# Ledger of designs, part 2: VH-VL binders against Coenzyme F420H(2) oxidase (fprA)

Target 1, 148 residues: Coenzyme F420H(2) oxidase (fprA), of Methanobrevibacter arboriphilus (b1a7s3r263to410)
Amino acid sequence: VTIVYDTMHYSTQKMAHEIAEGIMAEGYDVEMFFLHEDERSEIVKSILDSKAIAIGAPTINDEPYPSIGDLMYYLKGLRFERTGIKRKAVTFGSMGGKGGTPASLGKDLGEYGFDVVDTCEVYYVPDEEENKACFKLGQKLVEEAKKI

## First folded at step 4 (VH-VL; framework fv_dargistotug)

Design s21 (from a9 with heavy chain N57E, light chain T31K)
Fold by ESMFold2-Fast, scan of step 4:
Structure s21 (fold): chain C 148 residues (1-148), chain A 120 residues (1-120), chain B 106 residues (1-106)
Amino acid sequence: as target 1 above (148 residues)
Amino acid sequence: QVQLVQSGSELKKPGASVKVSCKASGYTFTYYAMNWVRQAPGQGLEWMGWINTNTGEPTYAQGFTGRFVFSLDTSVSTAYLQISSLKAEDTAVYYCARSRYTYGYWFDSWGQGTLVTVSS
Amino acid sequence: DIQLTQSPSFLSASVGDRVTITCRASQGISKYLAWYQQKPGKAPKLLIYGASTLQSGVPSRFSGSGSGTEFTLTISSLQPEDFATYYCQQLHSYPTFGGGTKVEIK
């Protein structure tokens, strides 16, 4: 399973880690990429080799973080709908105002050929219950991926 | 409040077996892996491995396969370390400690330790 | 296995002293390093994780620094309760501990 995220503050990063914990609790390995530091070509290769992905970004200025937009544009060009396998996906993110980034990313991934299982959004910094929700999201993602 | 409570000290003869328990409370048991750490008298800390509390899958460090077995009883939030065919060099304090499942997470809670002494 | 070397192995100091302990890794471990304090007859206690983040409830006189292969634990003003053995631990791969540094009173 591939997790890709970007963050201005560590809130979305904390969510990414909790999702990874849920995936690993189910006995699966996870590859985690931070868009600010990791090479896009490596991220894309990991996604192509995965049956499940999680994409996370915070909402800023009522829009997704710019680096995620660039990745999404590239993923659209890969024509995943032609691969014959419908990969599972979840989206996640933190917000301080209106939010909506996980829902927007999920809609786009659905159009690009992914089966979007769920989304998760938290206000500012995830509390203990929200951390548990992210952990469960990771478990749900791999449970759904087993059906492929 | 997180607590890891281990079973009491054991005095065994070479060739015997011992089973050390570690009972967890105050948190969701399956959210954390359980690690085992050994400390021989006057020596430092040595990581033995961990067990996935959600799946029951153990991972052993090199040198701790065969005679050492990690197991769980999830109904009572308890992890076990079993050592068979005990040898004098197994004399040590054995600790359980919880961590998250990824390798970047630290051991934030420890059991009090169980002294296992192997002597004739 | 990634080897951790602590120096010094033994240190004698007085209350109020600044104490520095070094931990060196045989290969790069980024910031995946923790520090523990162990008093005689007791389990280790987490002091610092992520090389520099202080665990909740640990006094601010403790601090950690470093990245890659060289790390330090500093106690800015040693107190009587700080006399203990200190261990570093890497979490970049299967965990390994340093050999420990015993800090005793003069």
Scores: ipSAE 0.007, ipTM 0.610, lowest interface PAE 9.2, mean pLDDT 82

Design s22 (from a9 with heavy chain N57Y, light chain L91Y)
Fold by ESMFold2-Fast, scan of step 4:
Structure s22 (fold): chain C 148 residues (1-148), chain A 120 residues (1-120), chain B 106 residues (1-106)
Amino acid sequence: as target 1 above (148 residues)
Amino acid sequence: QVQLVQSGSELKKPGASVKVSCKASGYTFTYYAMNWVRQAPGQGLEWMGWINTNTGYPTYAQGFTGRFVFSLDTSVSTAYLQISSLKAEDTAVYYCARSRYTYGYWFDSWGQGTLVTVSS
Amino acid sequence: DIQLTQSPSFLSASVGDRVTITCRASQGISTYLAWYQQKPGKAPKLLIYGASTLQSGVPSRFSGSGSGTEFTLTISSLQPEDFATYYCQQYHSYPTFGGGTKVEIK
């Protein structure tokens, strides 16, 4: 399983790691990528080698963070809808205002050939219940991926 | 100044239990994850897992489930490692080390280590 | 788990020497690599994180480089206090450490 995220104020990063904990609790390995630092080609390769992905970003100016837009453009070009595998996906993110990034990303991933099983969004910094929800999201992603 | 202070050395017989403490000071305890790292005599470093200091949820690396338990007492900024049914192979120095709130980062502060010796 | 292989396992050097230690990852880890120094009987000390960022208070003779699967720690002019064991550690996924490189005096 591949997790890719970008973050403002580290809230989305906290969500990413809670999701990873949930995935690992089910006995699966996770590759995690931070869009500010990681090579896009390595991220894409990881996604191609995975049956499940989680993509996260905060909402900025009521739009998805720009680095995520660039990644999504490359994913669209890979034509996952033409592979023999319908990969499972979840999207997540934090917001300080209107929000909507996880839902928007989920819609796009669905159109690119992914089976989007859930999305989650948190206001500012996740509280204890929201951290537990992120953990459960990771477990859900793995359970869905086991169905192949 | 950030400090992690661990409990003193322990000498135990096989089958006994041990509980190591790691008391944090100089920072907000719940803002950083607490990790446990083991080093057997003359060997290298082995990451055992981490505990989320905000939620209390522990995650164990492969090989450290079952007999190993991570816990917290946030009221005194202390993390604990309990090992049950001790085996000779558990003889090691156990370190606590902090990382940024989530795992997967570098360890910028370490406890001084607790030597646990298991012998018959 | 991601495997880290350090070479050499053992190194003999003299004060003033340039010392180079290599760390190889079993898969791409970008720049998510840290280096630690451990002296006998002491806890490890962070030297470098992000493959090349020197931790505050660490002498400038220490430097790190690399990305992907090949990483290097360099000590430009070895000092008496630098005789220690050095470990690389990845944090691209669950943390793993290299086997260590012991730097001893000739």
Scores: ipSAE 0.005, ipTM 0.516, lowest interface PAE 13.6, mean pLDDT 80

Design s23 (from a9 with heavy chain N52D, light chain G50K)
Fold by ESMFold2-Fast, scan of step 4:
Structure s23 (fold): chain C 148 residues (1-148), chain A 120 residues (1-120), chain B 106 residues (1-106)
Amino acid sequence: as target 1 above (148 residues)
Amino acid sequence: QVQLVQSGSELKKPGASVKVSCKASGYTFTYYAMNWVRQAPGQGLEWMGWIDTNTGNPTYAQGFTGRFVFSLDTSVSTAYLQISSLKAEDTAVYYCARSRYTYGYWFDSWGQGTLVTVSS
Amino acid sequence: DIQLTQSPSFLSASVGDRVTITCRASQGISTYLAWYQQKPGKAPKLLIYKASTLQSGVPSRFSGSGSGTEFTLTISSLQPEDFATYYCQQLHSYPTFGGGTKVEIK
């Protein structure tokens, strides 16, 4: 399972870690990538080798989000429908005012050949209940991936 | 334009309390978080936490829970820092600074600072 | 918390000199780093964000570079008004600041 995220705030990173804990609780290994820190080729290789992915990004008010946009454009070009495998996906992120990034990414991934099982958006910093929801999201992703 | 104006310097005895104000103007107060930063004499900058100006919910950095309270009066676009049971090590300049909620923590506007001196 | 180490802690330079200040993070922070200038008795002023983006109104002699764990602030031609202490700040998690670099003009 591959988790890729990018954030300038602690909250999306915290969500990524909770999702990873949920995946590991089910007995699966997880590879986690921070988009600007890790090499794009390694991220893509991990995604190609995975049955399930989680992609996270915050909603950024007035700033472009080039790193996640670049990744999404590349994934579109890979034409996953041709492989015959529908990889499972979830999207996640945090927001302060207007949200929508996880839902938008989910729609795009669905068009690119992924089976998007859920999306999760949190206001500001996740509270204890929202942390538990992220943990459950990781478990749900693995449960759905087992159906492949 | 954007301005953050803080209250004047304070001289307090150990055990007293102090309330520092930070009045914002030139922008929509609730669109930005208000951060508090401490600088002890001759020392560097230390982030204390922030307060959500839309909800009033504060977040405190480790070491700044208990005696430190962030609050707001949205009707006058003012944020407050209250320190109770003052100790000598609380002697510092306290700054307010605004940042965006979800974009990043760079502080593009700062108050002028409030010197709080705690001495016997 | 992510620790930021600045070097040097102090430097003395002449007007016109090229000055460099480094900031090292205890773990990878990508490009989520800002630089601030603080003059004696004044509040800090944002110079650079996202490691290399100049804040509007800041003179072009200031520039930033770096990614991951090592970052540099450069002043290409030091001016008298650049006497100040400079701080880096990481933006990858809850904010932390470097210890500061005091620049004195000879």
Scores: ipSAE 0.000, ipTM 0.507, lowest interface PAE 14.3, mean pLDDT 80

Design s24 (from a9 with heavy chain N52H, light chain L91F)
Fold by ESMFold2-Fast, scan of step 4:
Structure s24 (fold): chain C 148 residues (1-148), chain A 120 residues (1-120), chain B 106 residues (1-106)
Amino acid sequence: as target 1 above (148 residues)
Amino acid sequence: QVQLVQSGSELKKPGASVKVSCKASGYTFTYYAMNWVRQAPGQGLEWMGWIHTNTGNPTYAQGFTGRFVFSLDTSVSTAYLQISSLKAEDTAVYYCARSRYTYGYWFDSWGQGTLVTVSS
Amino acid sequence: DIQLTQSPSFLSASVGDRVTITCRASQGISTYLAWYQQKPGKAPKLLIYGASTLQSGVPSRFSGSGSGTEFTLTISSLQPEDFATYYCQQFHSYPTFGGGTKVEIK
């Protein structure tokens, strides 16, 4: 399983870590990529080798963080609908205003050939209940992926 | 409250085997890794490895392969450390400690320790 | 393996003193460092993780700082219950511990 995220204020990073905990609790390996630090080619390779992905970004001015937009553009070009495998996906993110980034990313991933299982969005920093929701999102993602 | 309770002290002769238990309570056992840490008399702390509590897959630090075996009984939320062919240098306090799976081998809860003494 | 060197190995201090303990890593570990307190005959207790995040229930007189290869644990006003051995531990790779710093009463 591949998790890719970007963050401005650590909130999306905390969500990514809780999703990863849920995945690993189920006994699956996870590769995590932070878009500001990791090479795009490594991220794309990881996604191609995975049955499941999680993509996260904060919402800025009602738009996804720009680095995630760049990644999504490349994912569209890879034509995952032609691979013969319908990979599972979840999207997540934090918001400070109107929100909507996880839902928007989920819609796009669905059009790119992914089976989007769920999305998760929190206001600013996740509380303990929201951390539990992220953990369960990770568990749900791999439970769905093992059906492939 | 989270609690890790270990079995009592052991006095063994060289060549014997010992099995130390660590019983967890107060949390979902399979959501955390279980680690083992050794402390020889008058010495510092040494990480021995961890076991995945859902899959049962162990990982051993380089110095602890062979004679050391990590195992679980998830039905009673208990982890075990077995040491075979005991040597005098195995004399130490053995701790179990829980950690998260992804972003930390930092240990937020510890057992009270089990003293294993190997003496002729 | 990543080696951690603590200094000093021993210090003598009085109640009310400011105590600083240093931990140096043999290579860069970002902020993947934790601090523990151990009293004689007891298990270690987590004080700080992520170099500077205080564990819940730990008094605010404890603080951690640093990144990369140099880290410090500070006790701003030493209390009687703080006399113990302190260990740093890295979790950038397989865990390793520093040699410990024994803080005893003057």
Scores: ipSAE 0.029, ipTM 0.660, lowest interface PAE 6.9, mean pLDDT 82

Design s25 (from a9 with heavy chain S99D, light chain P95W)
Fold by ESMFold2-Fast, scan of step 4:
Structure s25 (fold): chain C 148 residues (1-148), chain A 120 residues (1-120), chain B 106 residues (1-106)
Amino acid sequence: as target 1 above (148 residues)
Amino acid sequence: QVQLVQSGSELKKPGASVKVSCKASGYTFTYYAMNWVRQAPGQGLEWMGWINTNTGNPTYAQGFTGRFVFSLDTSVSTAYLQISSLKAEDTAVYYCARDRYTYGYWFDSWGQGTLVTVSS
Amino acid sequence: DIQLTQSPSFLSASVGDRVTITCRASQGISTYLAWYQQKPGKAPKLLIYGASTLQSGVPSRFSGSGSGTEFTLTISSLQPEDFATYYCQQLHSYWTFGGGTKVEIK
């Protein structure tokens, strides 16, 4: 399972970590990438080798963080809809206002050939129940990936 | 504000089919999953499954595979429950209920229910 | 599937009484439990989620507690509008409901 995220503040990273723990609790391995620091070639290789992915981004001025837009454009170019394999996906992110970025990203991933299972949004920093929701999202992602 | 409005009661004979609708308003339809819950006369609540409003993928609880089909029409923010080959034991009130994809896996809004009666 | 057992299935109470309803899960579900109230002929209403968090607009006389496999719903001072059937629901995997507890006027 591949997790890719970007964040200006620590909140989306905390969500990524909780999702990873949920995945690992189910006995699956996880590779996690931070878009500002990790090389695109490694991210792409991980995605191509994975049955499931999680993509995270905060909402800024009701729009996705710019680096996530770049990744999404690349994923569109891979044309997964032209292959027989449907990878599972979830989207997640923090918000300070209107929000909606994870849901928008999920819709786009569905159009790019992914089977989008669920999304998760929290205000600023996740509280204990929101951390549990992220953990559960990771478990749900691998449960759905078993259907592939 | 947030409303889930279901179709009216149905009276059917055994072997017929029925399609119950649940029309959502007051929120972004694709931000919430839609669940179906059954309640037979004088009995408790029985969760039937859910449908992902982004992908259209249904998940059925044990006991509700086969004759039961969940579907969507996102252009009109409506979820559907179809039951084929109706049996007397299908007599129940059927509820739709939403739960959030984002932090909120509880059913915070419910439809008013649709009574389906199966009798000869 | 995770099974939820509610007890009692029925209780009689008077206005002002403290009422306690128990829900037991067949396996550990952490705090992934919700409580609902249903009045005759009406859809259920969410009271409590996350085992102990009160839904907005729900009176403070309702409280929930527990984790793992044992959970309770308490009504500290029963009011006339509280006579209803109460259901627990687990949210850990696939949202199954308990059998319900009917609270009737004595």
Scores: ipSAE 0.000, ipTM 0.512, lowest interface PAE 14.3, mean pLDDT 80

Design s26 (from a9 with heavy chain S99E, light chain P95L)
Fold by ESMFold2-Fast, scan of step 4:
Structure s26 (fold): chain C 148 residues (1-148), chain A 120 residues (1-120), chain B 106 residues (1-106)
Amino acid sequence: as target 1 above (148 residues)
Amino acid sequence: QVQLVQSGSELKKPGASVKVSCKASGYTFTYYAMNWVRQAPGQGLEWMGWINTNTGNPTYAQGFTGRFVFSLDTSVSTAYLQISSLKAEDTAVYYCARERYTYGYWFDSWGQGTLVTVSS
Amino acid sequence: DIQLTQSPSFLSASVGDRVTITCRASQGISTYLAWYQQKPGKAPKLLIYGASTLQSGVPSRFSGSGSGTEFTLTISSLQPEDFATYYCQQLHSYLTFGGGTKVEIK
């Protein structure tokens, strides 16, 4: 399982770690990446080798995050709808103002040939219940990936 | 290194069938689509369609349905093109090609081609 | 389907000449265009992808430009080994090849 996220705030990183804990609780390994240009070939390689991915990005005042857009362009170009393996995906992120980034990323991933099983967005920093939801999201991702 | 190796040339009579193979090596076969392209003598490249290497589901371009069948044997990383009820107009070099993306779309690896000649 | 029209279909040029081949798409394809070189009896070889990115190992005399519906392949100083047919290809909506441009060196 591959988790990729980008954040200037601690909250999306917290969500990524909770998702990873959920995955590991089910007995699976996880590879986690902070999104940046120097790591893109390794991130893409990890995604190609994974049955499931989780992509995270914050929504802060609706400002763009060029690094996540660049990754999404790569994923679109892989044309997984034209390839064999049907990868499962979840999207996640935190918001400070208007939300919607995880839902928008999920919609795009679905168009790119992924089976998007769920999305999760929290306001600013996740509370205890929201952390538990992220943990469960990781478990759900693995459960869906087992069907492949 | 990625390699696509195709079967040898075929000489067939009209009405016969032919099965061309394309054996892949150097990568995970099921992660990349395999495309088929034909080239009739003196003509340009014509895309025939592609096959999803994990599911085995083929997609055919217009004009290549019915007599043309794309299939796989994943255990030996091989894609197949079968043409039934051969006609003279099927005479062509048939190529398999792997589809890849990095900053844009292309076929990064091609088989050497298989000449299929249909004559009396 | 998106149609690709190449021009010219044939050209004859001298070593050292600058050669330009045009590929026009019937609708916008952004930069999802590749160029291939095919020598007689051989499989096509990728030259350029993403409209303008040169494939590793391809001589720098080859270059590509364009976006949307008009694209060009340029050979800045034609060499004897450039005798070949050149094809454009789009992967934006299904796959379509242009009709090809045969380049003969006098």
Scores: ipSAE 0.005, ipTM 0.495, lowest interface PAE 16.5, mean pLDDT 79

Design s28 (from a9 with heavy chain S99L)
Fold by ESMFold2-Fast, scan of step 4:
Structure s28 (fold): chain C 148 residues (1-148), chain A 120 residues (1-120), chain B 106 residues (1-106)
Amino acid sequence: as target 1 above (148 residues)
Amino acid sequence: QVQLVQSGSELKKPGASVKVSCKASGYTFTYYAMNWVRQAPGQGLEWMGWINTNTGNPTYAQGFTGRFVFSLDTSVSTAYLQISSLKAEDTAVYYCARLRYTYGYWFDSWGQGTLVTVSS
Amino acid sequence: DIQLTQSPSFLSASVGDRVTITCRASQGISTYLAWYQQKPGKAPKLLIYGASTLQSGVPSRFSGSGSGTEFTLTISSLQPEDFATYYCQQLHSYPTFGGGTKVEIK
């Protein structure tokens, strides 16, 4: 399972870690990538080797964080709809205002050939219940990936 | 509750244009792709393509390029299908349908259909 | 694109009958198959998604099964309101529909 995220205030990072714990609770390994620091080639390689992905980004100025946009463009070019398997995906993120980024990313991933099983968005920093929802999102992602 | 409400039936002459609307309510319009499906009289369902409601980017099935245009007005949660240079073979009921991508993919909500009749 | 073949294209049945409709895909589609019911003059209605998951509000006499390339829709005890045309649809690639199966009263 591959998790890729970016964040300025680390709220989306907290969500990413909760999702990873949910995945690990189901007995699966997780590769986690922070777009600010990790090589794009390693991220793409991990995604190609995975049956499930989670992509996270905050909403900034009512639009996705720029590094996520670049990643999405590369994923579109890979034509996953031609691979013979339909990878599972979830999207997640934090917002300080209008929001909508996880839903927007989910729609795009669906068009790129992924089966988007859910999306999750929180206001600013996730509270205890929202952290629990992120944990469950990770469990749900691997539960769905087992069906492939 | 999710609802898709389409514009009323149209009777057109060959060579005319028609614009069918599909107004969505009960959900966030930009979260779900809108699909168009055609059904000629006495025939089966035929997928025409979809439009990404967040980006406005349309994708057309092979038989529906050129004369067919998908568009949006997100301020009123409405999708449009425009057909130019109408031909008798375009006579059909046109449906809009919402693509849901939670727990897989399917068209979970459909408009009631718009009958477009092309005759002289 | 992926071709879906439904059989039979037409069947006559009586109330209380068990009806089975088959949908075959030209290539593997896992469980990315849905079934729709369409009554004359009405829009299609989603019955089953993910090959076997019943949509909320759909009667339990409807069931779906299959994976890969062969799928079936079963109506365990046909009711008067079930006389309709049924379509399978794949969403593993760009959406395509089967040709439909018209279920008529005998």
Scores: ipSAE 0.000, ipTM 0.496, lowest interface PAE 15.9, mean pLDDT 80

Design s29 (from a9 with heavy chain S99V, light chain H92N)
Fold by ESMFold2-Fast, scan of step 4:
Structure s29 (fold): chain C 148 residues (1-148), chain A 120 residues (1-120), chain B 106 residues (1-106)
Amino acid sequence: as target 1 above (148 residues)
Amino acid sequence: QVQLVQSGSELKKPGASVKVSCKASGYTFTYYAMNWVRQAPGQGLEWMGWINTNTGNPTYAQGFTGRFVFSLDTSVSTAYLQISSLKAEDTAVYYCARVRYTYGYWFDSWGQGTLVTVSS
Amino acid sequence: DIQLTQSPSFLSASVGDRVTITCRASQGISTYLAWYQQKPGKAPKLLIYGASTLQSGVPSRFSGSGSGTEFTLTISSLQPEDFATYYCQQLNSYPTFGGGTKVEIK
């Protein structure tokens, strides 16, 4: 399982770590990428080798972080809808304003050929209940991936 | 900067209980899972499990269910390993170790170890 | 769980020698493999993560390679301070360690 995220806000990174914990609790590996620091070719290679992905981003002016937008454009070009198997996906993010990035990313991934099983968005810093939800999101992702 | 400091050695009788502590400093405690690793005298490393430091949810390796309990006190950035009904076979050095998830996985920081000796 | 087999279990070599330790996984683990050095009476020290990335502060004579099921740790020119036991570890699933390789200077 591949987790890719970008963060202007502490909260999206925290969510990514909880999702990774949920995935690993089910006995699966997680490869995590911070989009500003990691080479796009390595991220794409990881996604191509995975049955499940999680993509996280904060919202800027009611739009996804630009680096995530660049990744999404590249994923669209790969035409995963041509494959016989739909990779599972979840999207997540934190917000301090209007938000909507996880839902928007989920819609786009669905159109790009992924089977989006859930999305999660929290206000500011996740509380204990929201951290538990992120952990469960990771578990749900791998449970759905087993059906492939 | 990152440090994990464990409690001192323990000498216990069979049937007793022990609680080992691992105090973290130099990073955000709740960002990284804390792992426990056992090493019996003259033997190799054996992973016991980990605890999610944000939720408090423990995960135990197959051989470590029942008598072993992982817990936390996040207010003082400390993880605990409790062993009940001690047996001679529990004699070992117990290590805590932090796992990193960024760009892969590794135990990048280890406590100094706590020797637990169980003898009659 | 994923089994890791290290070979050799014991190695004796001279200062300046090139030594290689192998680690084989029972199933594919991509590059989710780390190498640790443990000196007597001390906690393990991370040498290499992601199969081939040197941890900061580790001498350049140490290198790692491999992916999938076969991995190697190489010390290009053995030094006296390299007397230690070396362990591989996978983190592709629940963590498991190899049996260790004890390196002694002749």
Scores: ipSAE 0.005, ipTM 0.504, lowest interface PAE 14.6, mean pLDDT 80

Design s3 (from a9 with heavy chain T28K, light chain P95Y)
Fold by ESMFold2-Fast, scan of step 4:
Parts: C-alpha cells; structure tokens; sequence
Structure s3 (fold): chain C 148 residues (1-148), chain A 120 residues (1-120), chain B 106 residues (1-106)
C-alpha cells in the first residue's frame, strides 16, 4: 500500500502516519511519500505496483496544494481503468476553513479508474478521536483492497 | 496510564517449557505491536521479535525461531512468550515492550521483566 | 542486520561530571535511534528518541545528537541517580541494541 501526501502545517502528515499505522496493524507494508521531498517517478512507480493508495493534502485557498495537483494530472494520464481492475483509494486532509480537498481528490480518483472507498477531513490538528478515525481509515482501505 | 505487567519468576529444569505473560492496560491493545527482549545475566539487551496484536502474526528475529512462540489473548489484552525444550543458555530476564507498527518508533513502555532460570 | 557499537563499554565518573557516550551504526540509519537507561534489577527506561528528542519527564541534563552512523548521548552534570547502564537502539530496520555503556561512580 502506497501513501502519498503533502502538508503545510504538519496536520496532514499526522493523518498520514495514523493511516499507515492502521494499514500495518492489518499486516500490510506501507510505502509513504512526502511530495515536497520525494521523486515523482518513485511515487508513480509505487502507485503502479500497489492495489491500494491513500492520497492526502491540506486545503489552501479552497484548492488542493499545488504539488498534489501535478501528481493527479499524471495519474489521470496513466489510465488505470485499462488494467481491468479498480485499485482501492482513500483521500485525506486537514483544513482551517471551508475544506473539501479530500472529497475533490476522491472524485478525481474515481474518474481516473480508482475505487474510492472513503475520505477523511480534519479541522486544523487532529484530536485523539480523529487520530483513531485515521487509523480506522487505513484498516478499511486494506480490508477493501483484499476484495480485488 | 499505560502499564505492562508480567508474570512472576520461573525456575525450570532443562527440557521443560515455560510460558511468560505480559498484560497490557491503559491503551487500545491492538493499536500497538508487542515486542519481546531478552537479557542474559550480565549481558546486554537482545530483541527477540514482535507480534502484531491485531492479526496475531509473529515475526521472530534471527536466532529465536523454533523453540520460541509469541501468542495473544486479546480478550484480556495479554501477550505470551512460550519457550520449549529449555536450555541453560535460555536463563535470562525476558521483557515485553510496546511499539507502534511502522518502523522508526521506539519502546515507550516496558514490562517489569520476568526472570527465567534454567538449572538442574 | 544493523550492528551498533557503543563506546566506551564502561566508564567511571563523579557527580557533576559531563559524560559522553557514543553509538556507531554499521550503516546509515538517519535519525532512527533511541537511548535507554537501565538501573540494576529494573526494566529499561526511554530517554531519547529520534536521536535528539527528549522523552517527556526526562531531565534536561540528558541530550542526544547525531545522524547517519555517529550518535552521542550527553549527560551535562551527572547526578547520583544517573549511575546506570545506557543502551542505544536502532529503529531503522526492526530493532537492534548496542552493547551498553555502564556508568559507575568513581
């Protein structure tokens, strides 16, 4: 399972780590990529080799962080629907205002050929219950991926 | 408050078996892996492996396959270490310690240790 | 697996001394290193994780530094309760402990 995220204020990074914990609690390995630091080619390769992905970004100016937009554009071009299977996906992110990035990313991934099973959005910094929700999101992602 | 409580000391003869328990409280048991660490008399710490408390799947470090078995009873938040066909070289204090599942995480809580002495 | 070498294995010091313990990894482990303190008859206690982050409740006289293959634990002014054995642990690929450094009173 591949997790890709970007973050401005650490909150989305905390969510990514809790999602990874949930995935590994179910006995699956995780490759985690931070878009600001990691090579796009490595991220794309990991996604192509994975049955499940989690993509996260904060909402800024009511839009996704620019680096995630670039990744999404490349994912659109890869035409995952041509493989005859739908990889499972979840989206996540933090917000300080209106929000909506996880839902927007989920809609786009669905159009790109992914089966988006859930989304999670947190106001500012996740509290204990929101950390548990992220953990459970990771568990749900791999539970759904087993059906592929 | 997180607490790991281990069973009491054991004195065994070579060839016997022993089962050490580690009871967890103060946190969601399945959110953390349980690690086992051995320390022979006058020696350093040695990681034996861990068990996934959610799936029950154990991973053993090199040197701890065969006679060593990790198991769980999730209904009572307890992890177990069983050692079969005991040898004198198994004399040690055995610790349980919790960690998160992803690599890079430390052991923030430890059991008090269980001394297993193997002698005739 | 990744090996950790601690130096020195034993040291004698007096209350008030600055004590430095070194841990060397056989390969790069970034900052995935923790330090533990163990007193006789007791379980190890976490002091530092992420090479330099002090665990809550640990006195500020303890500090850690380093990255890659060279790491240091420093006790700025040794107190009577600090006489113990100290272990480093790599967190990069499962877990491996260093051989330990026993800090004894002079």
Amino acid sequence: as target 1 above (148 residues)
Amino acid sequence: QVQLVQSGSELKKPGASVKVSCKASGYKFTYYAMNWVRQAPGQGLEWMGWINTNTGNPTYAQGFTGRFVFSLDTSVSTAYLQISSLKAEDTAVYYCARSRYTYGYWFDSWGQGTLVTVSS
Amino acid sequence: DIQLTQSPSFLSASVGDRVTITCRASQGISTYLAWYQQKPGKAPKLLIYGASTLQSGVPSRFSGSGSGTEFTLTISSLQPEDFATYYCQQLHSYYTFGGGTKVEIK
Scores: ipSAE 0.077, ipTM 0.717, lowest interface PAE 6.0, mean pLDDT 84

